# Ledger of designs, part 31: VH-VL binders against p57417

Target 1, 135 residues: p57417
Amino acid sequence: MNNLIDTIKKIENILYSLERILKQECHNLLKSKTSNEEILELIKRKKILFKKLIILSQDRLCLEKEYNIFPPYESNNKLNNYWKKIINTCLILRKLNLKNKIIMNKKFYLNQRFLELSSSYKKSVTYNLDGNLEI
Below, E stands for the ipSAE of ESMFold2; O stands for the ipSAE of OpenDDE; V2 stands for 0.75 times the mean of E and O plus 0.25 times the DockQ between their complexes.

## First folded at step 18 (VH-VL; framework fv_regdanvimab)

Design w2 (at its last look DockQ between E and O 0.58; V2 from the best seeds 0.78)
Fold by OpenDDE, look of step 18:
Structure w2 (fold): chain C 135 residues (1-135), chain A 122 residues (1-122), chain B 110 residues (1-110)
Amino acid sequence: as target 1 above (135 residues)
Amino acid sequence: QITLKESGPTLVKPTQTLTLTCSFSGFSLSEYGVGVGWIRQPPGKALEWLALIFWDDDKYHTTSLKTRLTISKDTSKNQVVLTMTNMDPVDTATYYCAHEPWDSEGYYFDYWGQGTTVTVSS
Amino acid sequence: ELVLTQPPSVSAAPGQKVTISCSGSSSNIGNHYVSWYQQLPGTAPKLLIYDDNQRPSGIPDRFSGSKSGTSATLGITGLQTGDEADYYCGTWDSRLRAYVFGGGTELTVL
């Protein structure tokens, strides 16, 4: 049972880390000039955290079967408390992720529209080294 | 280029504590996703995984030796330390530290130290 | 007790193909990526295959990895005398929450 508890704790920690990353991503995306390098780094970190999360989730599932205990862990108060935190964090992550995707897509769309307009007026549009429109 | 090197005593008495240090270059444990593991190999025997530590101080130990093993890191020194208490002649082996990369889907060890041979004898 | 099972030895003549099996369970090979290591006599292990079938830089395409169900296989084509070594499979085990190695396979080139 201690292994499962430890696994759940690790999952919780990863989720908190993801929350921090997504908030930072949001902050970056809301800047007038978004740094592509910073975004790429955040994507990398997310990918790494997801890797760990996937493996931890597999561990959790395996241990749950072994101990015959499953979410929401009604028979174990400690696990149940952690699970509540995990669920709450997941809800936050879902909202943050959706928000970030919307912001990113809007920026992409606006850039594409601008390029189309520029093309229609036979104006050359370039991007700077940071991936931002240079006008 | 990633390099790792194990250091510590090559001779330990029974019941004593073994402390091994892995010094590495070409990467940092402050880097997201990076891990360092310890593996040992008794003479003429198979590889045995011992422990793994990640950049975020997440740690794993083999169950059979969990009570005897401690893995820690010093990011400022680019070092990982393994301690094993209550050493026994059966713990005589070559001990390796190895790099666990972040740019992959699974866990594995892509760079290894040369290993240090530890003999437990009275 | 070994969690991953390998044949203790395999042998073939130069130029031939050999396969080394690694048998596990759903808690390890079934759910996690497999890696393969080569250990030449008196040397440290070297990574051959990672993520079931990926080759690191510098590893020739004579070496290949595959996985099916709860078993993995290392393939070596065009066998060379320099391939004589011990080979280990490795993967994560969710039940143990540990990385695990196979028992190793000694490859002899005849």
Scores: ipSAE 0.873, ipTM 0.949, lowest interface PAE 0.5, mean pLDDT 93
Fold by ESMFold2, look of step 18:
Structure w2 (fold): chain C 135 residues (1-135), chain A 122 residues (1-122), chain B 110 residues (1-110)
Amino acid sequence: as target 1 above (135 residues)
Amino acid sequence: QITLKESGPTLVKPTQTLTLTCSFSGFSLSEYGVGVGWIRQPPGKALEWLALIFWDDDKYHTTSLKTRLTISKDTSKNQVVLTMTNMDPVDTATYYCAHEPWDSEGYYFDYWGQGTTVTVSS
Amino acid sequence: ELVLTQPPSVSAAPGQKVTISCSGSSSNIGNHYVSWYQQLPGTAPKLLIYDDNQRPSGIPDRFSGSKSGTSATLGITGLQTGDEADYYCGTWDSRLRAYVFGGGTELTVL
């Protein structure tokens, strides 16, 4: 069971890191002049964190089957609490992602940075009622 | 460009602790997404993955050796250290460190050190 | 326990084609990308294939990778005596939360 708890904790840590990146992205998009290099670095970091999250999601699903326990983990208070925090963080990430997309559309139409930012907003992490990761 | 090199003792006695250092250049563990892993190969045997550490200090260890292995990094020195306690003759192997890149969909090891052979005997 | 199963050895003449299989499960090959490594005698392993079918710079197109279900395959065409080596598949395993290698395949070029 400790492997599943550890996996869930790693997922939570990735989601917090994504929240920080999206907030920094918002800050950079609101500046009068935004450095191309700063935005590209944030896009790279999001891609890297999504990679880790996808792999961790497979770890979680596999361990859930092995231990025969599933979200919202009602039989385990520790897992249930982590899961509730994960769901709430995903809602925050969805709102930040939408906010950043709106700001980007108003400031950067028809340029290379718009293309790269638009691509990054296609990914939005959430968990459905069955506990499956959706990006 | 990217190079890794293992260093440490080549001969240890049973029950001793082995400490191996991976020194690398051409990348930094301050770079988002990168990692360094350790793999060993007993003489005439298959590769066995041991541990992996990422830029954010996230770590994984092979289950069978988890209680014996410690992996750590020193980003400022471009080094990763593997410690393995309670060495036994079956741990005689060539030990490799290897780079895990950030720019792919899966985990894999694209650059490897030359390896260091560690013999465990009484 | 070997998580990924490879044939212990294969052999063929120069110029021929060989394939090396790697059989796993849904916890590894089925849901994670596969890589392949070549280990020439007395040397460290070298990456041949990553992300199932991608060749790093400098790897000739005689080497190819593919995956179907829980099995992966390394293909080598136009065999050369310099291809004589051990070949390993590798991937992540979600049940073990670990990277895993196959048992290796010794290629002999006769």
Scores: ipSAE 0.811, ipTM 0.915, lowest interface PAE 0.6, mean pLDDT 90
ESMFold2 (binder alone), look of step 18: mean pLDDT 94; pTM 0.959

Design w3 (at its last look DockQ between E and O 0.48; V2 from the best seeds 0.75)
Fold by OpenDDE, look of step 19:
Structure w3 (fold): chain C 135 residues (1-135), chain A 122 residues (1-122), chain B 110 residues (1-110)
Amino acid sequence: as target 1 above (135 residues)
Amino acid sequence: QITLKESGPTLVKPTQTLTLTCSFSGFSLSEYGVGVGWIRQPPGKALEWLALIFWDDDKYHTTSLKTRLTISKDTSKNQVVLTMTNMDPVDTATYYCAHEPWESEGYYFDYWGQGTTVTVSS
Amino acid sequence: ELVLTQPPSVSAAPGQKVTISCSGSSSNIGNHYVSWYQQLPGTAPKLLIYDNNERPSGIPDRFSGSKSGTSATLGITGLQTGDEADYYCGTWDSRLRAYVFGGGTELTVL
């Protein structure tokens, strides 16, 4: 059970990092003169975080099955509390990501450099209507 | 060019603590996405992963040795340190540190140190 | 007990093709990218394949990797005497939350 708790905490931390990155991305995208280098760096960082997130999510799923406990973790208050935070953060991330995509598309439509960097990541992280991670 | 080098005692007595240092160049643990892992190999046996530390201080340890292993980093020195307590002759092995890159989908080790042989003997 | 299973040894003549299998489970190969390492006698391991089938720079194209289900395969074509080594598969295991190596395969060039 400790492994699951640790995994969930790590997931939460990664999501907070993603939130910071997306906010920075939004800020940079809204500048009159946006630095392509800065945006590319943020995209890189997002990819890295997504990599960890995907692996952590797979760890979570595996451990949930092993311990026979699943979200929203009604039998474990500690896990449940973390999960609530995760869900809330996911909702924020979904909104921020959508906003950034819209702004980016307007400003850097079909930018090959961005596309190449983005396409190098084979897996995508999505969020459902409830804010749940779908990877 | 990325290089790693293991250093530490080559002889340890049973029950003593082993401290190994991985010194590296060509990258920094302040770099986003970078990790450093430790792997050991007993003589004539298979590779065994021990631990992994990332730039954000996220750490993983092999379950079988989790209570005995500690991995830490000193970013300013470009070093990663592995400590293993209560050493036993069965822990005799060549110990490697290795670089884990960010430019990939999975975890793997693309650059390795030459390894340092540690013998546990009374 | 090893989480990833490899044949203990394979052999072939120069110029031939060999394959080395790596068998795992859903918690590792089934959900994670596989890497392959070559270890020449008395040397440190060298990365051959990452992300199932990608080659690092400097690795010849006669080395290839594939993954299907819970198994991975390393292919070596045009076998050379210099290929005589131990080969290890590796991947993340979600159950253990650890990187895991196979037991290794000794390749002998006849």
Scores: ipSAE 0.874, ipTM 0.949, lowest interface PAE 0.5, mean pLDDT 91
Fold by ESMFold2, look of step 19:
Structure w3 (fold): chain C 135 residues (1-135), chain A 122 residues (1-122), chain B 110 residues (1-110)
Amino acid sequence: as target 1 above (135 residues)
Amino acid sequence: QITLKESGPTLVKPTQTLTLTCSFSGFSLSEYGVGVGWIRQPPGKALEWLALIFWDDDKYHTTSLKTRLTISKDTSKNQVVLTMTNMDPVDTATYYCAHEPWESEGYYFDYWGQGTTVTVSS
Amino acid sequence: ELVLTQPPSVSAAPGQKVTISCSGSSSNIGNHYVSWYQQLPGTAPKLLIYDNNERPSGIPDRFSGSKSGTSATLGITGLQTGDEADYYCGTWDSRLRAYVFGGGTELTVL
């Protein structure tokens, strides 16, 4: 049982770390000047934490089967309380992901509009050194 | 270039505590996702994984030795330390430290130290 | 007893192909990625294969890995006398929450 409790605590820690990353992502997306290096680092860290979470989830599933106990762990108050905290944190992460996705889409949309506007300025009427009209 | 080197005593007496240091270069435990593990190999026998410590101080120990093992890191010194209490002649082995990379789907050890042989006298 | 089972030894002539098996369970090979290590006599292990079938830089493509169900296989083609070594599979085990190695396979090039 101690192995399952420890595994769930490690899952909780990873989810907390993901929450911190998503909050940092939100902060970076809202800045007027956003560093590409900072965004790429946050993307890398999310990948790393998802890797650990996937492995920890396999640990949890194996241990649940071994101990014949399953979420929400109603027969064990300690596990049940940890599971409730994990579910609540997952809800927070979902909300942060949706918020960041909306901000990202809005920022990307503006970049596309900026590119369209800058492209319209590429066409200009000029006169060459011979006085001929060029477009 | 990633390199690791084990250091510590080569001879210990039964019941003594073994302290091994892994000194490395070419990476830092400040790198997100990176870890360092310890593996031993008794003479003529298979590899046995002992412990793993990650950049975020998350740790794992082989279950059979968990009460005897302590793993810690000093990121500023590029060192990982393994302590094993209550040594017994069956613990005679070559001890390796190894790097665990971040960019992969699974856990594995891509760079190993040359190993240090520890003999526990009877 | 053994978490990952390998044949104790295999042999083949120079230039031939050999395969080394690694048999496990759903708690390890079945749900986790397998790596293979080569240990030349008197040296530390060296990584040959990671993530089931990926080769690190400097490992020739005559070394290959595969996984099916709860078993993994290391393939070595074009055998050379320098390939004489012990070979270990390794992977994470979720029940033990530990990395595990196979018992090792001694490859002899006749």
Scores: ipSAE 0.807, ipTM 0.916, lowest interface PAE 0.6, mean pLDDT 88
ESMFold2, look of step 18: ipSAE 0.774; ipTM 0.904
ESMFold2 (binder alone), look of step 18: mean pLDDT 93; pTM 0.956
OpenDDE, look of step 18: ipSAE 0.846; ipTM 0.938
ESMFold2 (binder alone), look of step 19: mean pLDDT 93; pTM 0.956

Design w4 (at its last look DockQ between E and O 0.57; V2 from the best seeds 0.75)
Fold by OpenDDE, look of step 20:
Structure w4 (fold): chain C 135 residues (1-135), chain A 122 residues (1-122), chain B 110 residues (1-110)
Amino acid sequence: as target 1 above (135 residues)
Amino acid sequence: QITLKESGPTLVKPTQTLTLTCSFSGFSLSEYGVGVGWIRQPPGKALEWLALIFWDDDKYHTTSLKTRLTISKDTSKNQVVLTMTNMDPVDTATYYCAHEPYDSWGYYFDYWGQGTTVTVSS
Amino acid sequence: ELVLTQPPSVSAAPGQKVTISCSGSSSNIGNHYVSWYQQLPGTAPKLLIYDNNKRPSGIPDRFSGSKSGTSATLGITGLQTGDEADYYCGTWDSRLRAYVFGGGTELTVL
């Protein structure tokens, strides 16, 4: 049972880390001039955390079967409490992720329009520091 | 280029504590996703995984030796330390530290130290 | 008791193909990526295959890996005398929450 508890705790920690990264991603995406390098680094970190999360989830599932205990762990108060935290964090992550996707999509749209404009005028155009087109 | 090197006593008496240090270069444990593991191999026997530590200080130990094993890291020194208490002649083996990369889906060890042979004898 | 089972030994002549099996369970090979290691006599292990079938830089394409269900296989084509070594499979085990190695296979080149 201790192994399951430890696994759940580790999952919680990874989710907290993901929350931090998603917030940083959001912050960067909202900047007038978004750094591609910074975004790529955050994406890399997300992938790494997801890898750990997937493995931990597999550990959890295996241990649940072994101990014959499953979410929401009503028979174990300690596990139940951790699970509540995990669920709450997941809700936050879902909201953050959706927000980031929306922002990212808007930026892609702007980039596409930019490319179309530049193509039509056969001019090299760039974004200024404020995120405005410089033709 | 990633390199790892094990250091510590090569002779330990029964019931004593073994302390091994893994010194590495070419990477840092501050890097996201990086891990360092310890593996041992008794003479003429198979490889045995002992422990794993990650950049975020997440740790795993083999169950059979969990009460005897401690893994820790010093990021500033690029070192990982393994301690094993209550050594027994059965613990005689070559001990390896190895790098666990972040750029894949599974856990594995892509770079290994040369290993250090530890003999437990009275 | 070993969680991953390998044949203790395999042998073949130069130029031939050999396969080394690694049998596990749903808690390990069934759910996790498998790696393979080569250990030449008197040396440290070397990574051959990771993520079931990927080769790290410097590993020739003569070495291949595959996974099916709860078993993994290492393939070596064009066998060379230099391939004589011990080979180990490895993967994560969710029940043990540990990395696990197979018992190793001794490859002899005839």
Scores: ipSAE 0.871, ipTM 0.950, lowest interface PAE 0.5, mean pLDDT 92
Fold by ESMFold2, look of step 18:
Structure w4 (fold): chain C 135 residues (1-135), chain A 122 residues (1-122), chain B 110 residues (1-110)
Amino acid sequence: as target 1 above (135 residues)
Amino acid sequence: QITLKESGPTLVKPTQTLTLTCSFSGFSLSEYGVGVGWIRQPPGKALEWLALIFWDDDKYHTTSLKTRLTISKDTSKNQVVLTMTNMDPVDTATYYCAHEPYDSWGYYFDYWGQGTTVTVSS
Amino acid sequence: ELVLTQPPSVSAAPGQKVTISCSGSSSNIGNHYVSWYQQLPGTAPKLLIYDNNKRPSGIPDRFSGSKSGTSATLGITGLQTGDEADYYCGTWDSRLRAYVFGGGTELTVL
């Protein structure tokens, strides 16, 4: 059980880091003079965090099956509280990612390489009704 | 030009604590996404992964040795340290440190040190 | 206990092709990317394949990787005597929350 709790805490930490990156991305995109290098670095960091999140999500699914417990973890108050925070953060991330995508497309329409990189790295992350990760 | 080198004692007595240092160049653990892992190989046997530490101080340890292993980093020195308590003759092995890159979807080790052989005997 | 199963040894003549299998489960190969390592006698391991089928710079295209279901395969064509080595598969395992290596395969070129 402690391995599942630790995994959920690591997921929560990654989601908070993603939220900070998406807010930084939004701030840089709204500047009148934005650096492509700065934005590309944030997009790269987002991909790196998505990698960790995908792997952690697989860890969670395996441990849930092993312990026979599933989101929203109603029988365990500690896990349930973490899960509620995760869902709330995912909703925030989805809104931020959509906002940033719209701003990015308007600012960088003719830079094909930049837009292709942005699309590959700006995946939304959420958990569906069954508790499965959606990238 | 990524290089890694393991250093530490080559002979340890049973029950002592082993401390190994991985010194590296060509990358920094301030780089987003990178990590350093430790792998060992007993004489004539298969590779055994031990631990992994990432740039953000996130850590993993092999389950069988989790209570005996500590991994830490000093980013300013370009070093990662592995500590293993309560050494036993079965821990005799060559110990490697290795770089874990950021630009991929899987975890793996692309650059390895040459290894350091540690013998545990009374 | 071995989580990833490889044949203990394989052999083939120079110029021929050999494949090395790596069998796992849904907690590892089935849901995670596989890498392959070559270890020449007396040397540290060297990366051959990452992310299932990608080659690092400097690895010739006669080395290839693939994955299907819970199994992965390393392919080596145009065998040379210098390819005699131990070969390991590796991947993440979500049940163990750990990286795992296969038991290794000794390749003999005869």
Scores: ipSAE 0.796, ipTM 0.913, lowest interface PAE 0.7, mean pLDDT 89
ESMFold2 (binder alone), look of step 18: mean pLDDT 94; pTM 0.959
OpenDDE, look of step 18: ipSAE 0.868; ipTM 0.943
ESMFold2, look of step 20: ipSAE 0.747; ipTM 0.896
ESMFold2 (binder alone), look of step 20: mean pLDDT 94; pTM 0.960

Design w5 (at its last look DockQ between E and O 0.51; V2 from the best seeds 0.74)
Fold by ESMFold2, look of step 18:
Structure w5 (fold): chain C 135 residues (1-135), chain A 122 residues (1-122), chain B 110 residues (1-110)
Amino acid sequence: as target 1 above (135 residues)
Amino acid sequence: QITLKESGPTLVKPTQTLTLTCSFSGFSLSEYGVGVGWIRQPPGKALEWLALIFWDDDKYHTTSLKTRLTISKDTSKNQVVLTMTNMDPVDTATYYCAHEPWDSEGYYFDYWGQGTTVTVSS
Amino acid sequence: ELVLTQPPSVSAAPGQKVTISCSGSSSNIGNHFVSWYQQLPGTAPKLLIYDNNERPSGIPDRFSGSKSGTSATLGITGLQTGDEADYYCGTWDSRLRAYVFGGGTELTVL
């Protein structure tokens, strides 16, 4: 069980780091004086954090199956508390991504890793004809 | 170009603690996404991964040795240190450190040190 | 027992093709990217293939990798005597939360 708790905590840490990156992305998108180096660094950091999140998500899936416990982990208060923090952070990331989409006309929520975590593997991400995220 | 070099004792006695240092150049652990791992190879045997540390101090250890292993970094010195307690003759091996890159989809080791051979014997 | 299984040895004549298999499970090869390493006698391992089928700079295209299900394969065409080495597959394992190597395959060129 400690391996699942540790994995969930690592996921939480990555999500907080990604929140900081998306906030910085939003700030840079709103100003007209963004350098090429700043944009490229933000893209790099998002890619790196996404890689770690995908791998951690697979770790979580394997450990959930092994321990026969699943989100929202209501039978384990420690896991449930971490899961609540993860869901809150995912909601913040979704809002930041939608804001950045409006500015840059990009889609962030096709990233199956974010929605996989938020939906506990029960939701799908789709985009309709007007480019809005649909669950 | 990325280079790594292992240093530490070549002979230890059973029950002693082994401390190995990986000194590297051509990259920094201040670089986002970069990691350094430790791998060992007993004479004539397969490679065995031991531990991995990332730029953000995130760490992993092989499960069977987790209670015996400590991995740490000193970013300002470009060093990673592996400590293994309670050494036993079966721990006799060549120990490698290796670079884990940021620009990949999975974890793997693209540059390796030459290795240092550690013998555990009376 | 090893998490990733490789044949202990393979052999072929110069100019021929060999394949080296690596068999795992859904917790490793099935859900994670596979890499391959060459270890020439008396030397440290060298990366040959990463991300299942990508070659780092300086690795000739006669080395190839593929993955299907829970198995991965290293292919070597145009075999040369300098290819005599041990070959290891490696990947992440989510159950162990660890990187794992196969047992290694000794390639002999006869």
Scores: ipSAE 0.765, ipTM 0.897, lowest interface PAE 0.8, mean pLDDT 86
Fold by OpenDDE, look of step 18:
Structure w5 (fold): chain C 135 residues (1-135), chain A 122 residues (1-122), chain B 110 residues (1-110)
Amino acid sequence: as target 1 above (135 residues)
Amino acid sequence: QITLKESGPTLVKPTQTLTLTCSFSGFSLSEYGVGVGWIRQPPGKALEWLALIFWDDDKYHTTSLKTRLTISKDTSKNQVVLTMTNMDPVDTATYYCAHEPWDSEGYYFDYWGQGTTVTVSS
Amino acid sequence: ELVLTQPPSVSAAPGQKVTISCSGSSSNIGNHFVSWYQQLPGTAPKLLIYDNNERPSGIPDRFSGSKSGTSATLGITGLQTGDEADYYCGTWDSRLRAYVFGGGTELTVL
């Protein structure tokens, strides 16, 4: 049972880390000039955390079967409390992720529209080293 | 280029504590996704995984030796330390530290130290 | 007790193909990526295959990996005398929450 508890704690910690990253991503995306390098780094970090999360989730599932205990862990107060936190964090992450995707898509769309417009007026438009439009 | 090197005593008496240090270059444990593991190999025997530590101080130990093993990191020194208490002649082995990369889907060890041979004898 | 099972030894003549099996369970190979290591006599292990079938730089395409169900296989084509070594499979085990190695396979080139 201690292994499961430890696994759940690790999952919680990863989720908190993801929350921090997504908030930072949001902050960067809301800047007038978004740094592609910074965004890419955040994506990298997310990917790494997801890797760990996937493996931890597999551990959790395996241990749950072994101990015959499953979410929301009604028979174990400690696990149940952690699970509540996990669920709450997941809801936050879902909202943050959706928000970030919307912002990113809007920026991409606007850039594409601008390029199309510029093309129609025979104006050369390029991207600078930061990935931002340069007229 | 990633390099790892194990250091510590090559001779330990029974019941004593073994402390091994893994010094590495070419990467940092401050880097997201990076891990360092310890693996041992008794003479003429198979590889045995012992422990793994990640950049975020997440740690794993083999169950059979969990009560005897401690893994820690010093990011400022680019070192990982393994301690094993209550050493026994059966713990005689070559001990390796190895790099666990972040740019992959699974866990594995892509760079290894040359290993240090530890003999437990009275 | 070994969690991953390998044949203790395999042998073939130069130029031939050999396969080394690694048998596990749902808690390890079934759910996790498999890696393979080569250990030449008196040397440290070297990574051959990671993520079931990926080759690190410097590893020739003579070496291949595959995974199916709860088993993995290392393939070596065009066998060379220099391939004589011990080979280990490895993967994560969710039940143990540990990395696990196979028992190793001794490859002899005849």
Scores: ipSAE 0.861, ipTM 0.944, lowest interface PAE 0.5, mean pLDDT 93
ESMFold2 (binder alone), look of step 18: mean pLDDT 94; pTM 0.961

